# VHH binders against Protein HEAT-INDUCED TAS1 TARGET 1 (HTT1): the designs that were tried, part 8

Target 1, 277 residues: Protein HEAT-INDUCED TAS1 TARGET 1 (HTT1), of Arabidopsis thaliana (Mouse-ear cress) (q8lfw5)
Amino acid sequence: MESLLECFAITDGKCHPDCLKANNEQEDYDACQSAALVAVSLISSARVIFKIDSKYTEYSPQYLVDNVGKEEVEGEMDQPSCQYTVGNLLSYLVENVWTKKEVRQREMDQQRREFTVKDCFEFAFKKGLPRNGHWAHVGCIFPVPPFACQIPRVPMKGEVIEAANVSEALKLGMQQPAAARLHLFSPEFDLVGEGIYDGPSGNETRYVGLRDVLMVEAEKIKGETVFTVQICYKKKTSFVKVSTRSMILPLNGDDESQVTEPACLLVDFCIPRFSIN

## First folded at step 17 (VHH; from u05 with G104N)

Design v03
Fold by ESMFold2, look of step 18:
Structure v03 (fold): chain B 277 residues (1-277), chain A 120 residues (1-120)
Amino acid sequence: as target 1 above (277 residues)
Amino acid sequence: EVKLVESGGGLVQPGGSLRLSCAASGFTFSDYRMGWYRQTPGKQRDLVAGIYTGGSTTYGDSVKGRFTISRDNTKNTVYLQMNSLKPEDTAVYYCAAFRYTYPNTWEDYWGQGTQVTVSS
């Protein structure tokens, strides 16, 4: 198995040039890719912080993209084509990676389900994760190999801890970064620079959607907590100060007759908490 | 050499008060979050109070309203004022300092701890 891992690791999970090209042409990560990237970042950080890993170890976000929300099929592991062997690896590589055939989208042949960072943590605690490099890189368009269930995974035990509000999020973020989701509005987010992002400011605003972020710091300004979040948006990482005030968010666009309840720009705070068991 | 030194622990009657101090050296104090954690035998350390670099504070539910964390960046010291002490506050109290540095570096430093005992 070490020889097979070495063979796959030497290729670095790289796919056909069309897969790399498709990933490079993608302006921003989709929701599942974003959740997976944040989740592995927090898992790697927590495992070093709590001394489960001896050094920062990267885990595969593409494994999460490919597998979260999918049910296991009984008996599938016993089929010869599903075994992690040199022959099966070579057959997969020849058929799907090294040939010049037209392969455009990995997800065309898979049952894909949208998921969150919380879902990724729960999956990791249930199934474990392979190291980055033992699985295809993010954005790979090739089909999942039949022997994928036998690729080694690092077991992980723990639970997801959530915070429903700012006060509880401050507790979660003391010792490790916390995940959250940020409501993005255009043009306000693109114009914030070094200031405080306070969401929608007028009738010219457009709701962009939710984006996964890491809460990394907090400060008190004019009596209110302001979080600093790390965000990857349009594949560019930046740090943004975010208001925690409750406000009316125009999430439904033009439906002005619909009553909306006050909400915060940051929602869905959570962290992974690993067991010593 | 990084050093966190707690002081101010001791024996106190229920309803009494104590003030813990933690003197820090060997790092740029204002860049670090500071926290007080406590541990009883056989249990994990629990957050008692935390203070972020920008002054935001957080408290464990069992101490909210009774304990106050503060920091003095000119003296490189963090404090925990503990009022209305209860027997369940009995524990070893640890000072901690944390900093995140992008992209993936998390630093933590811990003191040796100071015993707080609340009994009659």
Scores: ipSAE 0.743, ipTM 0.897, lowest interface PAE 0.9, mean pLDDT 82
Fold by OpenDDE, look of step 17:
Structure v03 (fold): chain B 277 residues (1-277), chain A 120 residues (1-120)
Amino acid sequence: as target 1 above (277 residues)
Amino acid sequence: EVKLVESGGGLVQPGGSLRLSCAASGFTFSDYRMGWYRQTPGKQRDLVAGIYTGGSTTYGDSVKGRFTISRDNTKNTVYLQMNSLKPEDTAVYYCAAFRYTYPNTWEDYWGQGTQVTVSS
């Protein structure tokens, strides 16, 4: 059964052409994808640090994308629809693979709640994570088959630790990689280069949104703590120094992710802390 | 071979001072953040002080204002100056080194620890 399920795991290069097309057309990972990618990286790293895993293990970000924020149906695994049968498989293929329904991606996106790295951690601790090779690649646009619930998951025991401020974040990030969210403004972020990103600087600035980042380093520059963060933006990974002293003010707009109160550029610090076995 | 060797621990009276040293070898010291942790029997290992590669420092709440962490990259050594020691500071102190390497590698090394005992 595991081998059969693995056959349905869509990895890079083996996914349906429509999934590949969609991924290639995407300018950037969406918020959920970004969160999931950061989450699985941090989880894997933490597990190595705490000697749970002997090496960095790739866990499935798409699993998180597919499942986080969905209403938990009690007993889902016991439902007939969760059974792996040839009939169910054929039905899935006919409905989702062989029948080109272009409209389904929008429907799936509408039903998916936006979630954070924290949400990913919490979900992982509750439900476990499958290995990356046992699930669809990140960006897959096809609906998850009901029997996917039978795909093996690695159980995870731990908790999310959050930092309320930069000082606490420094502590959290000392022993393991830490997550944060960065308020992104354009063109200031694009122009920062080797400098320090300090947020909006003029009237022509636009708010891009919050981006999940990995805190890599901290240094004091002119008395200010500056974080070096790893970020994936526009499909490019880079390191950026970020000011912790700069405060941003509430922005006018309809975006739910907009700043409602004065805030630092970096917010929502958290780590996955695994229990010591 | 990576090696962290702690020194400077011992017995001290309350209110006294100690300076711990950790000599590192077998890796590029300047690329690693360094930290001091302490552990008592039956309890978790807690952060005492940390110093990032860029020089930023962080301290446990109980030691803030009393302890100071510093590093000398030319000597591959990290230090912990402990002042105004209290009985509650009694523990095994561990030196640790951490590094993140793109895209997803985290490595850590730990010393064997040095005993610090604060007692009258």
Scores: ipSAE 0.693, ipTM 0.873, lowest interface PAE 0.7, mean pLDDT 86
Fold by OpenDDE, look of step 22:
Structure v03 (fold): chain B 277 residues (1-277), chain A 120 residues (1-120)
Amino acid sequence: as target 1 above (277 residues)
Amino acid sequence: EVKLVESGGGLVQPGGSLRLSCAASGFTFSDYRMGWYRQTPGKQRDLVAGIYTGGSTTYGDSVKGRFTISRDNTKNTVYLQMNSLKPEDTAVYYCAAFRYTYPNTWEDYWGQGTQVTVSS
């Protein structure tokens, strides 16, 4: 049964042309997609580090995108629609694959709750993760099949460890890559090149938002801790040095009048910590 | 062959000092962050000190201000200067090397450890 389900999984751009088209038209992954990508990477890495796995495993970020932030339905597994049957499969195929639909905008229509890498970790520890080959690729706009609950997941036991500041983040990231969120400003981020990204520099700056990143290195420059982060922005992966001294005033929502406490450019440091036993 | 060899451990009185060394071979030392960890029987291995490739350092809370980690890339060696030692610092100390490589590879190497005993 599991093998059969795997046969219907769509990965590596082998899904319906509409999904491919949509993905190709998307200039950048959204915050959720980015978070999911970072999360599965860190989870896989952590599992190797803790000798749970012998090698890196590609888990499905789209699974997280599809499920994180959704209300859990009690007894979901007991629902008839959750059962893998020929009938359910055929119905799904007829409704979603074989029937030509004018507009498939699942991701656009679905008011997905915004979630973070931390949320992804917590969800993974609760539900496990399927392999990427057993779930749709990132950006897939096809509805999740009703029997998706039958797709095998790798169970995970662990907890999220968080760092409250740069000092703690250095500890956190010592033995494994750590997640963080980076405040992006344009055009400063685009112009940083090999320099140090230190946030907004003028009145013409535009706040882009928070992006999930991997902390991969740290150095001292003129007495300041500078993190090197791996970031995927505009579907391009790059490494950027980020100042930890630069402080910004985060804008909470549309209300510019809300004065928040100054924050570093990098925030929300965390790692997945797996239980060995 | 990758090898990490710790040295400098031993018996010391409370308030004393030790300097641990870890000599690395078999890999490009400068590309790795280095760390010292310690472990007592029946307990988990804990971070004592770490030094990133860029020179940033981090310390366990219990050793902050007393221990100093440093590295010499020309000698492929990482050091741990331990001052004001306490009985609670008694443990096997391990040297470790870590590297992250894009897109998602992680390498870690560990030494065999050296015993540090702080006792009157």
Scores: ipSAE 0.819, ipTM 0.933, lowest interface PAE 0.5, mean pLDDT 88
Fold by OpenDDE, look of step 20:
Structure v03 (fold): chain B 277 residues (1-277), chain A 120 residues (1-120)
Amino acid sequence: as target 1 above (277 residues)
Amino acid sequence: EVKLVESGGGLVQPGGSLRLSCAASGFTFSDYRMGWYRQTPGKQRDLVAGIYTGGSTTYGDSVKGRFTISRDNTKNTVYLQMNSLKPEDTAVYYCAAFRYTYPNTWEDYWGQGTQVTVSS
């Protein structure tokens, strides 16, 4: 196992070239990937901040993508197929890597339950996280081998702290970066530039959905608290100032994902809080 | 060298007032959010007040309405005005500076602390 892990580390978690290609060609927003990436970043940062780790550690977002939302089957780890053996490894390679053509089979087979950054934190505290080098890269399209359960995880003790409003969010984000979710509307978000994103402004607006963001700063502008958030949108990372005063209303009743009641643009603030002992 | 130096602490009677100052050096002060924290022996360090780079402020619940945090970027100094002090406010008060740097770096600097004692 150690030798295998070393090999993975050398490849920086990169698996089959088709995985990389598929990931690069992905046009649509993957909420799970986004949540996982934000989560591992905040976890790593928080661990450094609170002197648990001496340096920033890259934990595996793909591990979260692969495992969060899955029902735990008792005894699964005790199955012979879960043992790391040459035979099991070869079987996995033959069945999943060598024989199967580039079919994004994961999307078809895994009713992946959508999960949030909060879910990621909770899962990490329960199960720990492997290092990124010991797991597949984010966006891997290959099934997880059964023996992956034997991959070492760093245990994490802590809890998720949530903020329900802007005031609490300011406290939450003071000593460490905080996660949030942003209601995204187009073209308003696309046009905001250096201005303040204040949500929908007209009849031609389209609701894009909720996006995971990192709250990185706050300021007062004309008496209003404005958050600066880091966001990955359309495969580009940017910093955007977001109004906390603006309230959104449902636009088109046909999208179940739309907010039905007035809400702030930023919602679901949370951080990982680690226990020292 | 980054340095945060607290001052203004001391002994005060209940109901009294103190003003803490924290002088910062060795970094671009305006780029950092500043905070005051307090700690008692055997307990965790808790947020008292924070002020973001753009002037937004936040306070611990126990000090709201009594304490005021402010900053003067021209003097590289953050202040904590403490009014209506209570014995429960007795602690070592620490000044801190925080900054996020893309893509995933968080910097924090801490002062050595100043003792505040509220007692009859």
Scores: ipSAE 0.821, ipTM 0.937, lowest interface PAE 0.5, mean pLDDT 88

Design v03
Fold by ESMFold2, look of step 20:
Structure v03 (fold): chain B 277 residues (1-277), chain A 120 residues (1-120)
Amino acid sequence: as target 1 above (277 residues)
Amino acid sequence: EVKLVESGGGLVQPGGSLRLSCAASGFTFSDYRMGWYRQTPGKQRDLVAGIYTGGSTTYGDSVKGRFTISRDNTKNTVYLQMNSLKPEDTAVYYCAAFRYTYPNTWEDYWGQGTQVTVSS
């Protein structure tokens, strides 16, 4: 099976021109790609921190993008075309990579289910993840090969631990980074600089949406906890201090009276907790 | 080279108080979050208290309200003030230091531990 994996990896190094054009035309933000990248980063970090991996090991975010939320079809793996064989691999490569493909890539992307970092952790604990070299070497967005469920994967056992509040999040992040999601408002987020991001601040604020972040540090300022989060936004990785106080968030337009309950800018804290044995 | 040295453990009566210290050397102390963990025989280490680089603190549920973590960056020392001690607080207490460095570097250092025994 090693030789078969090497053949798949070599193809990954030669991107089809249509794949290059499709990648350049991708939207600036992809929620599923964001969740997968954060999830893999935390899985790799946790596994080395808790000595499950002897060194930092990269796992495939593309495998998560391609497979999370996919419904299993009973009996599909037993079909000859679904077996992970050299012949099936070569047929897939000829059909989808080495010839000019006329299938609409945009339609396939639009059928992708949205998922969260938590969903990625749960998937990884259920199905395992391939190492980055075994899957990510495909390099482009392709139709998922029929034999994808048979790609070698590192088994992973564990559970998702969530935090309902700041106090619990501080416990989760003490020994490892924690995932969270951040409510972004424009232009406030773009203008925060080295200060504390405290959300919407007046006229013409626009809600951008939720963004996946890593909570990597915390400090106390005037009696309140402020998290430092690592975020990739507009293709730039930065570190931003974020207020944890509750506030009314104008998520659905310009009328503050339509928002009924206070919320925090950071929500959905979680970490992967691996079983040792 | 890197060294964490716990002190201040010992025998104390229920309801009593004890103050643990951890002297750190071999790294820039203010860049590391510090923690106290404890372990009883046959169990894994549990978080007792943690303090982030900017002073935010967290506590295990069983010690909240009774224990206080603090740090003195000028002395490279982290402290654990333990009040209202109970027999179930009996354990070896370990000092730990952690730092995350982008993109994916995580450092951890541990002391050798100090025994705390709470009995009549």
Scores: ipSAE 0.728, ipTM 0.884, lowest interface PAE 1.0, mean pLDDT 79
Fold by ESMFold2, look of step 22:
Structure v03 (fold): chain B 277 residues (1-277), chain A 120 residues (1-120)
Amino acid sequence: as target 1 above (277 residues)
Amino acid sequence: EVKLVESGGGLVQPGGSLRLSCAASGFTFSDYRMGWYRQTPGKQRDLVAGIYTGGSTTYGDSVKGRFTISRDNTKNTVYLQMNSLKPEDTAVYYCAAFRYTYPNTWEDYWGQGTQVTVSS
């Protein structure tokens, strides 16, 4: 099994040129890729912080993209094409990764799948994750290899810990980064610069949607907590200070009110807690 | 070399007060969030109190309202003021420092701990 993993690791971080070109030209947000990327970042961080991994180990976000929310197929592991062999690995790589094929997304209506960072954590605790070198592509939407169920996975034991409010979120983020989702409004988010993002501010505000973020720091300003979050938006990673003030959020476009109860700009705080300490 | 040195532990009667100090050296203190954790034999370390680099604080549920964390960046020291102490607060108290550095580096440092015993 080690020799097969060595063969596969050579393609780590490398994607078919057509997938790289399509991904680089993509301007929009993909919720599944975002959740998977945040989830593996937090898992890798937590595992080194709590000394489960002796050094920072990258796990595969593409494995999450390919498998979260999908049901296990009975009998799949016994088929010849599902065997974890050098031949099957090379066949998959030649057909789906190394050749110049048309972007598969254009030829097929992608079945809509939505999952959250929490879903990724629960999946990882249930099924484990392969190391990134063993399942190494992100943003390339190729068919899942028939032998995927046989690729070695690192087993993981733990639970998802959630926070319902700012006070609990501060506890979650003390020893490790915490995941959250941020309500984005345009143009306010694009113009925040070094200031504090306060969400919607006028008649020309547009709701962009929720984005996965890492809560990485906090400060107290005049009695209120302001979180610093790490966010990848329009393919640029930045650090933004976010108000935790409760407010009425217009979550649909102009001239429509839908949220009747106060909410915060940051929601769905969670961390992975592994079963040690 | 990074060092965190706790002091101020000891034996105290129920209802009493105690102040823990943690002197830090070997790193830029203001860049690190600081925390106090405690451990009873046979159990995992639990967060007692934390203070972020920007001054936001957090507390374990069992100590809220009784304990106060603070930091003095000019002295590279974090403090834990413990009031209204209960026998349940008996534990070894550890000072910790944490920093996240983008893109993938998390640092943690721990002291050797100081014993707090609440008993008559």
Scores: ipSAE 0.726, ipTM 0.889, lowest interface PAE 1.0, mean pLDDT 79

